# Designs tried in a protein design chat: VH-VL binders against Lysosomal thioesterase PPT2 (PPT2). Part 4

Target 1, 268 residues: Lysosomal thioesterase PPT2 (PPT2), of Homo sapiens (Human) (q9umr5)
Amino acid sequence: SYKPVIVVHGLFDSSYSFRHLLEYINETHPGTVVTVLDLFDGRESLRPLWEQVQGFREAVVPIMAKAPQGVHLICYSQGGLVCRALLSVMDDHNVDSFISLSSPQMGQYGDTDYLKWLFPTSMRSNLYRICYSPWGQEFSICNYWHDPHHDDLYLNASSFLALINGERDHPNATVWRKNFLRVGHLVLIGGPDDGVITPWQSSFFGFYDANETVLEMEEQLVYLRDSFGLKTLLARGAIVRCPMAGISHTAWHSNRTLYETCIEPWLS

## First folded at step 1 (VH-VL)

Design d8 (framework fv_dargistotug)
Fold by ESMFold2-Fast, scan of step 1:
Structure d8 (fold): chain C 268 residues (1-268), chain A 124 residues (1-124), chain B 106 residues (1-106)
Amino acid sequence: as target 1 above (268 residues)
Amino acid sequence: QVQLVQSGSELKKPGASVKVSCKASGYTFTSYAMNWVRQAPGQGLEWMGWINTYTGNPTYAQGFTGRFVFSLDTSVSTAYLQISSLKAEDTAVYYCARGKYYYDSSGYRPLDYWGQGTLVTVSS
Amino acid sequence: DIQLTQSPSFLSASVGDRVTITCRASQGISSYLAWYQQKPGKAPKLLIYAASTLQSGVPSRFSGSGSGTEFTLTISSLQPEDFATYYCQQLYSYPTFGGGTKVEIK
């Protein structure tokens, strides 16, 4: 039988968004037990990411315990960051494939309707004033806001992303790295037509420099320092990069070609 | 001076409901989370959950969903704990306690200031 | 959830004694552990967070150590006002408290 699959949704999302993904998995891997976690749904997805990590950790522990051969994670958008932290804080996870589906792994710097809903007068150029405050860090989207023009504020104020990426020092960095390195495969998916994740290369650990020129994963200090194991995973052959054009942000979990190309091969 | 002042003791019959208040002063109410902690007679401390004072979003520990509701009135800097369908095992001192800061990486925050506690007794 | 076991549950000591209380977690919690003091009829008071960081205003005779699954609270020279119940709390996942250690005068 196939390893169980755990699905973690994104910002303002719920388990209902994954009905097509579940159909695809059932067609290609019949008998797979798929659990779409109904935690932090809709407006609750705005809660601080460290809270979400704790809640999802408690939900995944019994699933992992029942599957001694391992489990797979499919983590969409913001959910990919939850899964990043989950794999780092769990001393005993047995995740084989971590499939990151258009997630801002190096952060977000773009104007979106999600930010306008929460901060109606916001522009990407002035969000740093809100997001890098104690109050702003109580909102999940601010936990991965990465303004390349105020990198000093990001490094000092980010309560989540700067820490899990090893961009700011933390007492747990060594154990987080050890835990993350237990993953079998890190499958990164994203593309230029996403329209929400900015820059789209953030899904592949690329990001803007101070001139808004995208530097790819291998040029990032977090990779070069091997802060949480990316360089080790790449050397091990454990990182899979699967970019696809023509897919908008809300379509990654409902596109059959994307599923067959980027997801299906990793669901042993 | 940071202070959390809770409502007075309550004596209730099984099946009734109770609403405990926790009024904050001496700091910006919406800058800190408010936690609830229970202590049954002669027993240890149980964390019940916390509420984000800016958004109003509650988080409940396992075992405290359903009958337990956290709410706020930010205009008077007050947090509330409501318990419905009271049972004998709900007899306890209920504490409110402030979470230290929103943005730190210490997990769910250490509880730096506490209310004096509200004794809720449920008996026939 | 994560379980915390405190030992001993009860301890009898004299003023001036060095007192140690241990807290064991059922799984690794890194340094996400706090210690509280509770006197009879009173609310708990935060002593230590992040396993070893002393809260402002707490006397230096209190110290915390440990990481992972094994933690200790030490009172280097017990004072009359230190007779109380002490609780550890993990902050790694949804918070849970240890069972408490009651420190009584001999």
Scores: ipSAE 0.000, ipTM 0.404, lowest interface PAE 16.6, mean pLDDT 87

Design d9 (framework fv_dargistotug)
Fold by ESMFold2-Fast, scan of step 1:
Structure d9 (fold): chain C 268 residues (1-268), chain A 123 residues (1-123), chain B 106 residues (1-106)
Amino acid sequence: as target 1 above (268 residues)
Amino acid sequence: QVQLVQSGSELKKPGASVKVSCKASGYTFTSYAMNWVRQAPGQGLEWMGWINTNTGNPTYAQGFTGRFVFSLDTSVSTAYLQISSLKAEDTAVYYCARDFEGYSYGWDAFDIWGQGTLVTVSS
Amino acid sequence: DIQLTQSPSFLSASVGDRVTITCRASQGISDYLAWYQQKPGKAPKLLIYYASTLQSGVPSRFSGSGSGTEFTLTISSLQPEDFATYYCQQLNSWPTFGGGTKVEIK
C-alpha cells in the first residue's frame, strides 16, 4: 500500500484547488489516502505563520500516528513554509517525502496581485516599512517578506522566516535542525514562468543579494553554515531539484507533466 | 452620493463583441476594488472576478478566462467589462460592485452596486 | 471553491410572519458571510456582513447569526417590501453566492 499524503495549501487558497492533483494521485497510486487540510482557508491564510503552524500541527499529529511507515507532505506556495516549520518543531514527525510546490523558501521580494489587493499604493521597494513593523508581522505574507535592500531589518523584525532559516538565533535552533534532518527527501519544485514567486529561485533556496543578483542555494550563508540541515541533506543525497518552465503559479498542482516528472516518483 | 452607473442594455448577435461600462462617483475610485457579477435570466448571482483599481490588474474567476476582459479608465473613474465572441450562454445582467471597506485583508462585502446591464445574445 | 447551499429555495409567507433562511457552507468560513436582498429588475442590496452586522439603513427586523458552516437570516415580522429573493455570499476565499431563497406572498 502507499503512504498517506497530506496536502497544505497556500495564500487565499483552499482544498478545492487540489482536485486535479488528487485525480493524478488516484490514477498513478490508487488507494492512497490523501488528506487536504482545510485549515486557514481563504482570508484566514493571512494569519501569522506561527499560528498556522500550531493549527496544522494539531491536524497532522493523528495522521502521522496512524501511519508508522511514514507519510508524504505536498505543500504549495506559502504552505511550503508552514511545512518547513512543522518539520522543525515536531519531535516525532515521520515524513518521508516533503514535496515543496513553488514555495518561497528564502522569502519573497516581488509584486503580486495579492499584495496589490492588500497594499495598492505600495511598491515592493516600500513594503518593508509595513512588513517589518510589529503590526505587519501579524500577517503571513509579511512573515516571509525578504527585502534584499534592508536585510538588517529583515533579520531583526522577521518573526518567522529568519528564525526557521537559522538566519537569526533561536533557543530551539539545535532541536529544530535535528527534527528537520529526519525528513527522507526534500523535493523542490519551481520555475521561471511562475510569475508570482520572486525570485523564482527562492523555491530552490536561492535568493537576491543586495544588487538583486540571484545567488543559488550553495552560495547562501544558511547552506554554508548548515543552519538547519540543507548541506547535510544534500550530502546525504536527500535533496531533489525539479525545475520546470512554462508553468504559472496557480498551475503547479494541475499540470499532468509536472506531476509525472516531479511528484509521482516520490510517492511510495 | 456614492454610486455606480452602468451603460444601457445591448442586443448582440453570436460572435459579436460587447463593452459594458461602470462609472463611479462620490468616492476615490482607486481606493476600492471593483467586482463583476453575472446573473443569467431566472438564475442566481455568479462572481466573475475583480480588478485592482489602483494597478489595473484583473483577476478572473474560473469559467471567465479568455473571452472576458476587465479594464479601467481612472481619468473618468470608469471600469469596463468586454466580452468577445459572444455566445447565447452569455445572455445575462452584468453588475459592477464595489468592495465595502476599500482595500483590506480580503473581501468584506459588496456595498454599492451598479444598476446592471442586460446583454442579450440572440439571432 | 466554497459552495453555499440555501434552504429553502422558495418560501411562501404572510405579512407579520417570522421568516428564517439558512445558508450552509461546504467548509468553514468563520464569519465572512454577507446577505443580500434582490427585488425583480433591481440590483442586489447589502443587508448584513460579517454574518451578523447590520448594514446602515437596513431595518432592525433583519438579523443574521451563525459562524463556521451554518448561517441564518431572520426577518422578525415580514413587511410588504420584504418580498424578494435573498442571497448569502461567502468572502473567506474567492467570493461565491448561494442559490437564493425566493420569499413570496401566498
Scores: ipSAE 0.006, ipTM 0.520, lowest interface PAE 9.8, mean pLDDT 90

Design k1 (framework fv_modakafusp)
Fold by ESMFold2-Fast, scan of step 1:
Structure k1 (fold): chain C 268 residues (1-268), chain A 122 residues (1-122), chain B 107 residues (1-107)
Amino acid sequence: as target 1 above (268 residues)
Amino acid sequence: EVQLVQSGAEVKKPGATVKISCKVSGYTFTDYYMNWVQQAPGKGLEWMGWVDPEDGKTDVAEKFQGRVTITADTSTDTAYMELSSLRSEDTAVYYCARGYSSGWYPLEFDYWGQGTTVTVSS
Amino acid sequence: DIQMTQSPSSLSASVGDRVTITCKASQSISNYVDWYQQKPGKAPKLLIYYASNLETGVPSRFSGSGSGTDFTFTISSLQPEDIATYYCQQYDNLPYTFGGGTKVEIK
């Protein structure tokens, strides 16, 4: 009676991280078929996002085909961007609820241990020199690096995020918008204590301007231009915002209160 | 800006072959599929098929299979539709129309050629 | 093949009138329907795509709605230049199919 749930993990992550989420779903919606995709685990999560999208798409197609009533997606961190692209490139997806768990939907601009490990001599202020090169764009984290002080370079060099957000023209933009608009609900989850996603409002389509002042979704050009359908979805009542304080980046999929408040209501 | 310019009117005898061209300007030819649509006098629109100029792949509606050949020449940014074994019921206006790519097949037809009239009579 | 049944086949209305055209698909096509305007002797022009989205440069008096099998195209205030035949088209599955057309005339 419950629609199947497909789970997509994040950067340096794997299916093992979702054991608590699966337990919560089983308790509240017994009988739900939950598939956590074991693709691009660990260091493989650094592969270019378009490569990951292709791999996840191949895994998702048979699951959606077996569920004519529809499916739900739960996509964590970087995985939320993979799911954004999946919903745009798939002509025939039947996704009801797309639940985005603390994903940098407008990009990332913050120093983290992940970036220091990969680029140890870089700081957020100079990472644009690496990320906006052809070599840098071969790493997933650089595909959504959004330096607000070098927005011209982001728009020109981003091979992934600028395109799926409609911030730069692409021949497939109209098709991607049509496909994305098929989604039933866009459930956005995030919070100020995440500690990794910077600014945390990126999970709600907010982002820094050139002075590092956060502008919310309704003030973004992508929203105002309706570049991929955010304004249309909001007008339909299809966007749900569920912010929660006190949750660190690695805890979104293992907090019971978060699950009951933000996820459970959208699993039909 | 974007323009699709078709070749001029043709008058053919039954059994002949006609080849219509559609020359493109104002965009990258290989980024979009090119569709062909038939409209008989006083009748509606009927889709014939498409070509992907990037790889030359085509799909043709069942009604026209065996008689229609659709091709694209990327050196001249021109698409072609060739219809053989012409019959009087092939008398129609033929349109080329640009379609957005979904990766598998074209979507909406946002720009159309002006049309080419083909008359089949004896 | 997916059949697109368009109604009415023709209509006459006065300038300023609200005009409604409907299109019914023989099976569910989600929102994969476009609407075109064809003036006498001219090629069709895209007005509405993906059931309800207005094409760039098209006047706001044109709108579309619907999903699944039932679709509606509306002209909120008919103008003389709107005299044309209007077609719906599905692109959910090949072969692409058009509705029979609705001829709109001024009375």
Scores: ipSAE 0.000, ipTM 0.385, lowest interface PAE 19.4, mean pLDDT 88

Design k10 (framework fv_modakafusp)
Fold by ESMFold2-Fast, scan of step 1:
Structure k10 (fold): chain C 268 residues (1-268), chain A 125 residues (1-125), chain B 107 residues (1-107)
Amino acid sequence: as target 1 above (268 residues)
Amino acid sequence: EVQLVQSGAEVKKPGATVKISCKVSGYTFTDYYMNWVQQAPGKGLEWMGWVDPEDGKTDYAEKFQGRVTITADTSTDTAYMELSSLRSEDTAVYYCARVSTIFGVPYQYYGMDVWGQGTTVTVSS
Amino acid sequence: DIQMTQSPSSLSASVGDRVTITCKASQSISNYVNWYQQKPGKAPKLLIYDASNLETGVPSRFSGSGSGTDFTFTISSLQPEDIATYYCQQYDNLPYTFGGGTKVEIK
C-alpha cells in the first residue's frame, strides 16, 4: 500500500486549507493514510519556530513508528521550514519524500499583505530592526526574515533559519546534517506568481545578494560548503525542482495540475 | 514624560531655506521614526516624510521630494526638517510626530501618538 | 498614493447629539486607519488607531469602525470640549495620507 502522508500547514493556516489536496491524493493513491497536523493553527502559527518544531515532532513520532517502510511529508509555506528542522533534529526519521510547497527555504525579504497585517507601519527595509531583536525572534515570521542588506545582523540574531541552514555555527550541526541526509527525495515547488514568497526562488534555495540580485542554489555558500547536505543530495539525484507559473501563494494546495505534475509522482 | 519640543517661529524670504528642529525627551530616540507634517493656514494635514534615527534612512512624499531633507542627530536626540527654495505656499505650521518602530505583538497601534507643538514658518514677499 | 476622502467637510450639532464622520480609501487598506482630533491652535491628538481601538486616556464616547475601504468615526454624545477638526489617516502604505478633515462645531 502507499506510504502515509503527513501535511504541515503554513502561516495563519489550518488543516481545512488542504481539503482539495486530500481529494487529489485519494483519487490517485486510494487508501493512503493522510494526516494533516492540527497544531499551531491560525495565530498560533506565529509562535517561535523551535516551539513549533517540538510540537510537530511529538505528533509525527507515532506516525513514523507505525510506518516502517517510511512516510512522505508535504509541507506548505512556513511549514516547509518546520519540516526542514524536523528532518535535522530527528535521529530516527524515516521520511522518503519531503515535498516543500512554496516554502521560503533561504528566507523571506519582501513587502506582502501578510507583513502589512503583522507590522502595518513597517516596510521590508526596516523590518530588520524588529525581527533581529530578542523580542522579534519570538515570532515565527522573524525566524526566517533574511534581510540581504543586513546579513551580519541576520547571522548574529537569527535563532532559527541561520542555524538550520548552517550559516551560523551550532553544536548540533554535524548531527543535523547527518539526519537531514537520510531523506529520500527533496521535492522543491514554487513559482514566480506566488506573490508572497520573496524572492520566489527562495523556495529553490536561491536568494538575494546585497544588490538584490537573485543567486541560485548552486551559488549559495550553504550549498558550496555543503553545510546541511544540499550538494550531497544533488549529487545523489535526490533533489527535484518543480517550478510552475500562474499559481498564487494560497493556491499551491488546491491546483490539480500542480498536484499531478509536482506532487503525485513522489507519493509512492 | 514624553515630549517633542520644536524650535521657534521663522520668517523667511522666497527662495530661502528653513531648518526646523524637534528635540525629544522621555523615550529612546532610536525606537521611533520621526514624521514631519505640514499644515497650511486653514488647511488640513499633509505628511512630508520621516526619518529612522537609528540609521538615518528617510522617505519623502513626492510633493516635497527634492526640496525637503529630514535628518536625525542621536548625540542630541534631535530631528531636523530642512525645506529649500521656499515659496509663499510653504507658509504653514510644521509638526514633528513620532511613530513606533517597536512591534511587540500583532495588532499593536501605529498612530502618531506624540506630536511637537508646531513651528510656524512665514514666507514673506 | 492612497487617497482618503472624508465626509462631511463640516458639521454643526447640539451637545448630546451622536455625530458620525466617514472616511473612504481609494483602495483596500484593511484596518490600517487612525483618527486624530485637532483643536484650534494645537497639535493633533491621536484618538483611534487600527480603525477601532481607543487610545489610552481618550473618552469612551469616541469610537471607530470599518475595514477595507469604508471607515466611520463616531462621537456618541457630543460634549462642548469636542469642538475640533477630525482627521482620518491611512498607514497601509507610504506616503501616509490624511483625509481632508471634518470641522465639528456646537450649535
Scores: ipSAE 0.000, ipTM 0.408, lowest interface PAE 12.9, mean pLDDT 88

Design k2 (framework fv_modakafusp)
Fold by ESMFold2-Fast, scan of step 1:
Structure k2 (fold): chain C 268 residues (1-268), chain A 123 residues (1-123), chain B 107 residues (1-107)
Amino acid sequence: as target 1 above (268 residues)
Amino acid sequence: EVQLVQSGAEVKKPGATVKISCKVSGYTFTDYYMNWVQQAPGKGLEWMGWIDPKDGETDVAEKFQGRVTITADTSTDTAYMELSSLRSEDTAVYYCARSWYDFGSGPTYFDYWGQGTTVTVSS
Amino acid sequence: DIQMTQSPSSLSASVGDRVTITCKASQDISNYVDWYQQKPGKAPKLLIYKASNLETGVPSRFSGSGSGTDFTFTISSLQPEDIATYYCQQYDNLPLTFGGGTKVEIK
């Protein structure tokens, strides 16, 4: 039989968004038990990411316990960051494939309608003043706001991404790295036409330097220092990169060609 | 184009000290751990220890503690293994080999090896 | 220390034969075992890492399997250039330990 699949949604999202993904999985892997977690839906997706990690952790424990041969994670957008932290804080996860659908793994630096709704007078150039405050860090989107012009503030103030990426020291870093390295496959998916994730290469651990030139994963200090295991995973042949053009942010979970090319091969 | 090039053969008397070098090229020296492996004539492989060139931290197998010193010089991209109080049973080929470091299990697989340095201890 | 017991210590086979080498760990090491090939007068070469993964550039006739305490290395169709000594190695815990080696010769 096929391993169970757990799906974690994104910002202002819910389980309903994955109806097409469930149809695709049922067609290619009939009998697969797919659980789309309906925690932190809609506006609740703005709750601090560590709070979301705790809630999702409680939901995934019984699912993993019922599947001793392992589970797969499909984590969309912001949900990919939740899954990054889950894999690090759980000292007994049994995840085989972690499939990250257009998730800002190195952070976000771009204007979106969500940010304008929350902070209507702010521009991306000014958002660091809000996000890197204690109040701002109570919002999930600020937990992965990564202003390349204020990297010093990001490193000091980010309560989530800078810690989980090992960009700032933390007492649990060694344990988090050990736990994350238990994953079987890290499948990274994203593309230039996403329109929300900025830069889109953040989904592949690339990001802007201070001049807004994108540096790819292998040029990042977190990779070079192997802060949470990317270099080790790549050496083990465990990282899969699957970029695809022509897919907008809200279509990653509902495009059949994307599913067949990037997701289906990793659902044993 | 990754290369690990070791120093030449050594002949030593019992009680002497030998220092072997391993010069690397084709990759960033501080990104990988460097291991030392001993192989006596006609015998198998035995791990001696490792060094993290980034900070100079070492771990040496208990059998070799007190006699082996492993160092790294990041200015010349060279690792060294020094073995003191030599005995005839130290006659062996010594290899350097690079590896990844995993905090759960230490160094992982050895993807590149030096060509080996023969050390003969004779009276 | 984790002991790796490798068998057989030597074997002779004909070109085209299927060759199987076994390693047994003294305790559970999950899948943290690698396999190396060493030709006479040469340094060892990585063939298989983490029990079953084929290193880049290594011929597909080489394979590995196993988990826990029992591991197997297989050459599906022995070729003349495969004459060598093969070693397993665990990296679950320090000190790193190798099996005793299996010398493979052609009849």
Scores: ipSAE 0.000, ipTM 0.369, lowest interface PAE 21.1, mean pLDDT 88

Design k3 (framework fv_modakafusp)
Fold by ESMFold2-Fast, scan of step 1:
Structure k3 (fold): chain C 268 residues (1-268), chain A 123 residues (1-123), chain B 107 residues (1-107)
Amino acid sequence: as target 1 above (268 residues)
Amino acid sequence: EVQLVQSGAEVKKPGATVKISCKVSGYTFTDYYMNWVQQAPGKGLEWMGWINPEDGETDVAEKFQGRVTITADTSTDTAYMELSSLRSEDTAVYYCARLPYYYGSGRWSFDYWGQGTTVTVSS
Amino acid sequence: DIQMTQSPSSLSASVGDRVTITCKASQDISNYVDWYQQKPGKAPKLLIYDASNLETGVPSRFSGSGSGTDFTFTISSLQPEDIATYYCQQYYNLPYTFGGGTKVEIK
């Protein structure tokens, strides 16, 4: 009997995107109960991430309650940030494997078609003017916009990412860290050919410094300070890094080799 | 080919209700908001409201709240706009116009419009 | 509501003339402005989206510019088929609002 799997989708996405993933799980782990959450689909994925976290929390509570042996989370793209916050705000989650599919864990700093659709004249160099306003913070993509040239504005204005990463103080930080640390495994997946997540190393908690040189997870202050438990998880052997080249952003949930290499081993 | 085809002209008396249809073809009905726009004779364009055909969620401009009901029937790919308590100033051409609600289905612009439905409210 | 003030309300020009229409928003709307052409008895047609981008299939004589609160729409060399009313429209916030329109006629 396999633990149930809960799937959380990404920006401008829906449950239909995961049909191949469901086929793979059924083939390798027959009988697994997989729930793909149909919340904040399509345009609704632009709603503030804290609103999405509340909605997804309400949906996962009964699933977790019915699975005393634990559950697995597979969280794609923006959904990986939702799952980061879920693991922190839930005092009683029983998540074994948290599998993050190409999620911008340290934020996004890149021009994409999604960004141009919302902000047509924006360039990554000037989007900070919109995203770090109160109005901009009402859009999910701005909640994890991380301009390395305006880190002071990011720290002061980010209503979501700076808080869950412990980069800005929050009264609940100690409790959020304790809750997050209950996760069994943090499985990080991403790659250089993603084409959307910029820098792609954000999926592995790496990010740009002020010169746009990527510093890996172990060089980040959030890791060094153990702000939400990354250093502790790594020390206990709970972090898995699974980079794969040749995979575009919309293909992480539909590539069989990726599934067999990076996901299948963690679905006990 | 994308088409939005509206119902024919209506003549109503003050206080009556009118219901206009907008039948779509050539695209997935649930991938686009359907908007309604009013144009009084010789005047400009005024947005009335929209519906998301996927879940039935609507948003209606304050001027029309309480008098406008927007609905969608996914089995026939048809959107409807019902305007009640008709007044002489409601004499206008009414347009449906689609709007994408996610990237990849089009731009955030009214890229396709219906041909318009003339509603005349006589004294 | 965001008010869109369009000027002039009407103009007459000769074939080959440069025609400029302006649109002013009551608040900063970045570049969230579209321009539409409406010929008599017809539905509006999208010409310019996101302040300055030419819609596919639209002649290159049409252009748009501006950001923030001040926007302009230009026809570089007016043609007879350009007789129409032109509208700006903001989609920065609901309700969507249109300018009052500019009726363009040939002398």
Scores: ipSAE 0.000, ipTM 0.394, lowest interface PAE 16.9, mean pLDDT 88

Design k4 (framework fv_modakafusp)
Fold by ESMFold2-Fast, scan of step 1:
Structure k4 (fold): chain C 268 residues (1-268), chain A 123 residues (1-123), chain B 107 residues (1-107)
Amino acid sequence: as target 1 above (268 residues)
Amino acid sequence: EVQLVQSGAEVKKPGATVKISCKVSGYTFTDYYMNWVQQAPGKGLEWMGWVDPEDGKTDVAEKFQGRVTITADTSTDTAYMELSSLRSEDTAVYYCARTGWELLYPSHAFDIWGQGTTVTVSS
Amino acid sequence: DIQMTQSPSSLSASVGDRVTITCKASQSISNYVDWYQQKPGKAPKLLIYDASNLQTGVPSRFSGSGSGTDFTFTISSLQPEDIATYYCQQYDNLPYTFGGGTKVEIK
């Protein structure tokens, strides 16, 4: 009787990371069909995000078609950006709860050991030269690199995040907004001890201004202009914010208290 | 041989403006950022800003914003740092120093330095 | 701004001694730390880049290590020509920031 759950993993990740999450769901919602999508694992997670969106779209279509009552998405880290795009490009999605688990929704501006496989010696302040090139945009990490000191370059060069956030104009923007607004609930999860997502408030649509001061979602132009529907969703009561301290980036999918507080209530 | 050669010592009155040059040779000027670093007498090093000679883009440390102008002239392979509204505490040695940037990775943070230019601000 | 706290501010050692200088960043900066030597009246000279890599032409007695927030610079066998002030510098983010320097003297 519970709606099926589809899980989308993150950067350098695979289905193995979600064993505890699956256990928690089975305990609280026995009989739930959970599909952890086993696409773009490990190194393949570096493929351009639009390529990943197409692959994941092909995988979710038959699952959604067989669940007329609807489905839930749980999308971790980079996977949350894949799910953002899925909800926008799919004219026929039937997603009830979209649960975004520590995803850099406004982008990333910080170098961590987890992200430095591709850029081990690059300065954070100079990564814009690589990422905002055509070559750089062939890597998923660069698709959501958001340098607050080079916002004009981000707006012009980002082939993914600036477009799905409505920060740069696109012919499909109106349709993408309409599709995204069909989601039942947008559940945002993140916290200050994540250690990877920088700033951590990016998981809640907050981000750095040019002085590296964090401005929250309601101060962002994308919210104020309602570019892809955040203001409409908030007015509808459809946005849930669930911050939790004490959780590192690789622990969001394996913490029982987090699951019970932030995820379980949205898995009808 | 790679060289950064700076202009000679300057003595200025409070409120004046000073303009220091850094002429490069032995490499392609547009392949490296040019940085400026201040060192007050007996004190440590403080970064002031940089210019990308290829497109003229600059970044200037907050302490010096509004008083420092950094430029590059590709026709003469020369970088400039202009400091206005001089105060006694601006008495220092000023260095230019290049930072390598390759498409994939930075090469070095400050691998080659100019010899330094002493600026004395006195009444 | 990222603060670089360098210690000690000065030290005296004998020729042949092992000298260790430390540098602590106010936030994680991976391995984006360089070390410079400045002799009296001269411009700084790059010795170590990316925390642990020896610059071309620099004697092998100089070494660096560390990642994240804690970095060390070592002279394995101090020589008379090593009298200088040594600085760490981070290049993880602008503005670039230097440590306060460590003055090394021979006793």
Scores: ipSAE 0.000, ipTM 0.405, lowest interface PAE 13.1, mean pLDDT 88

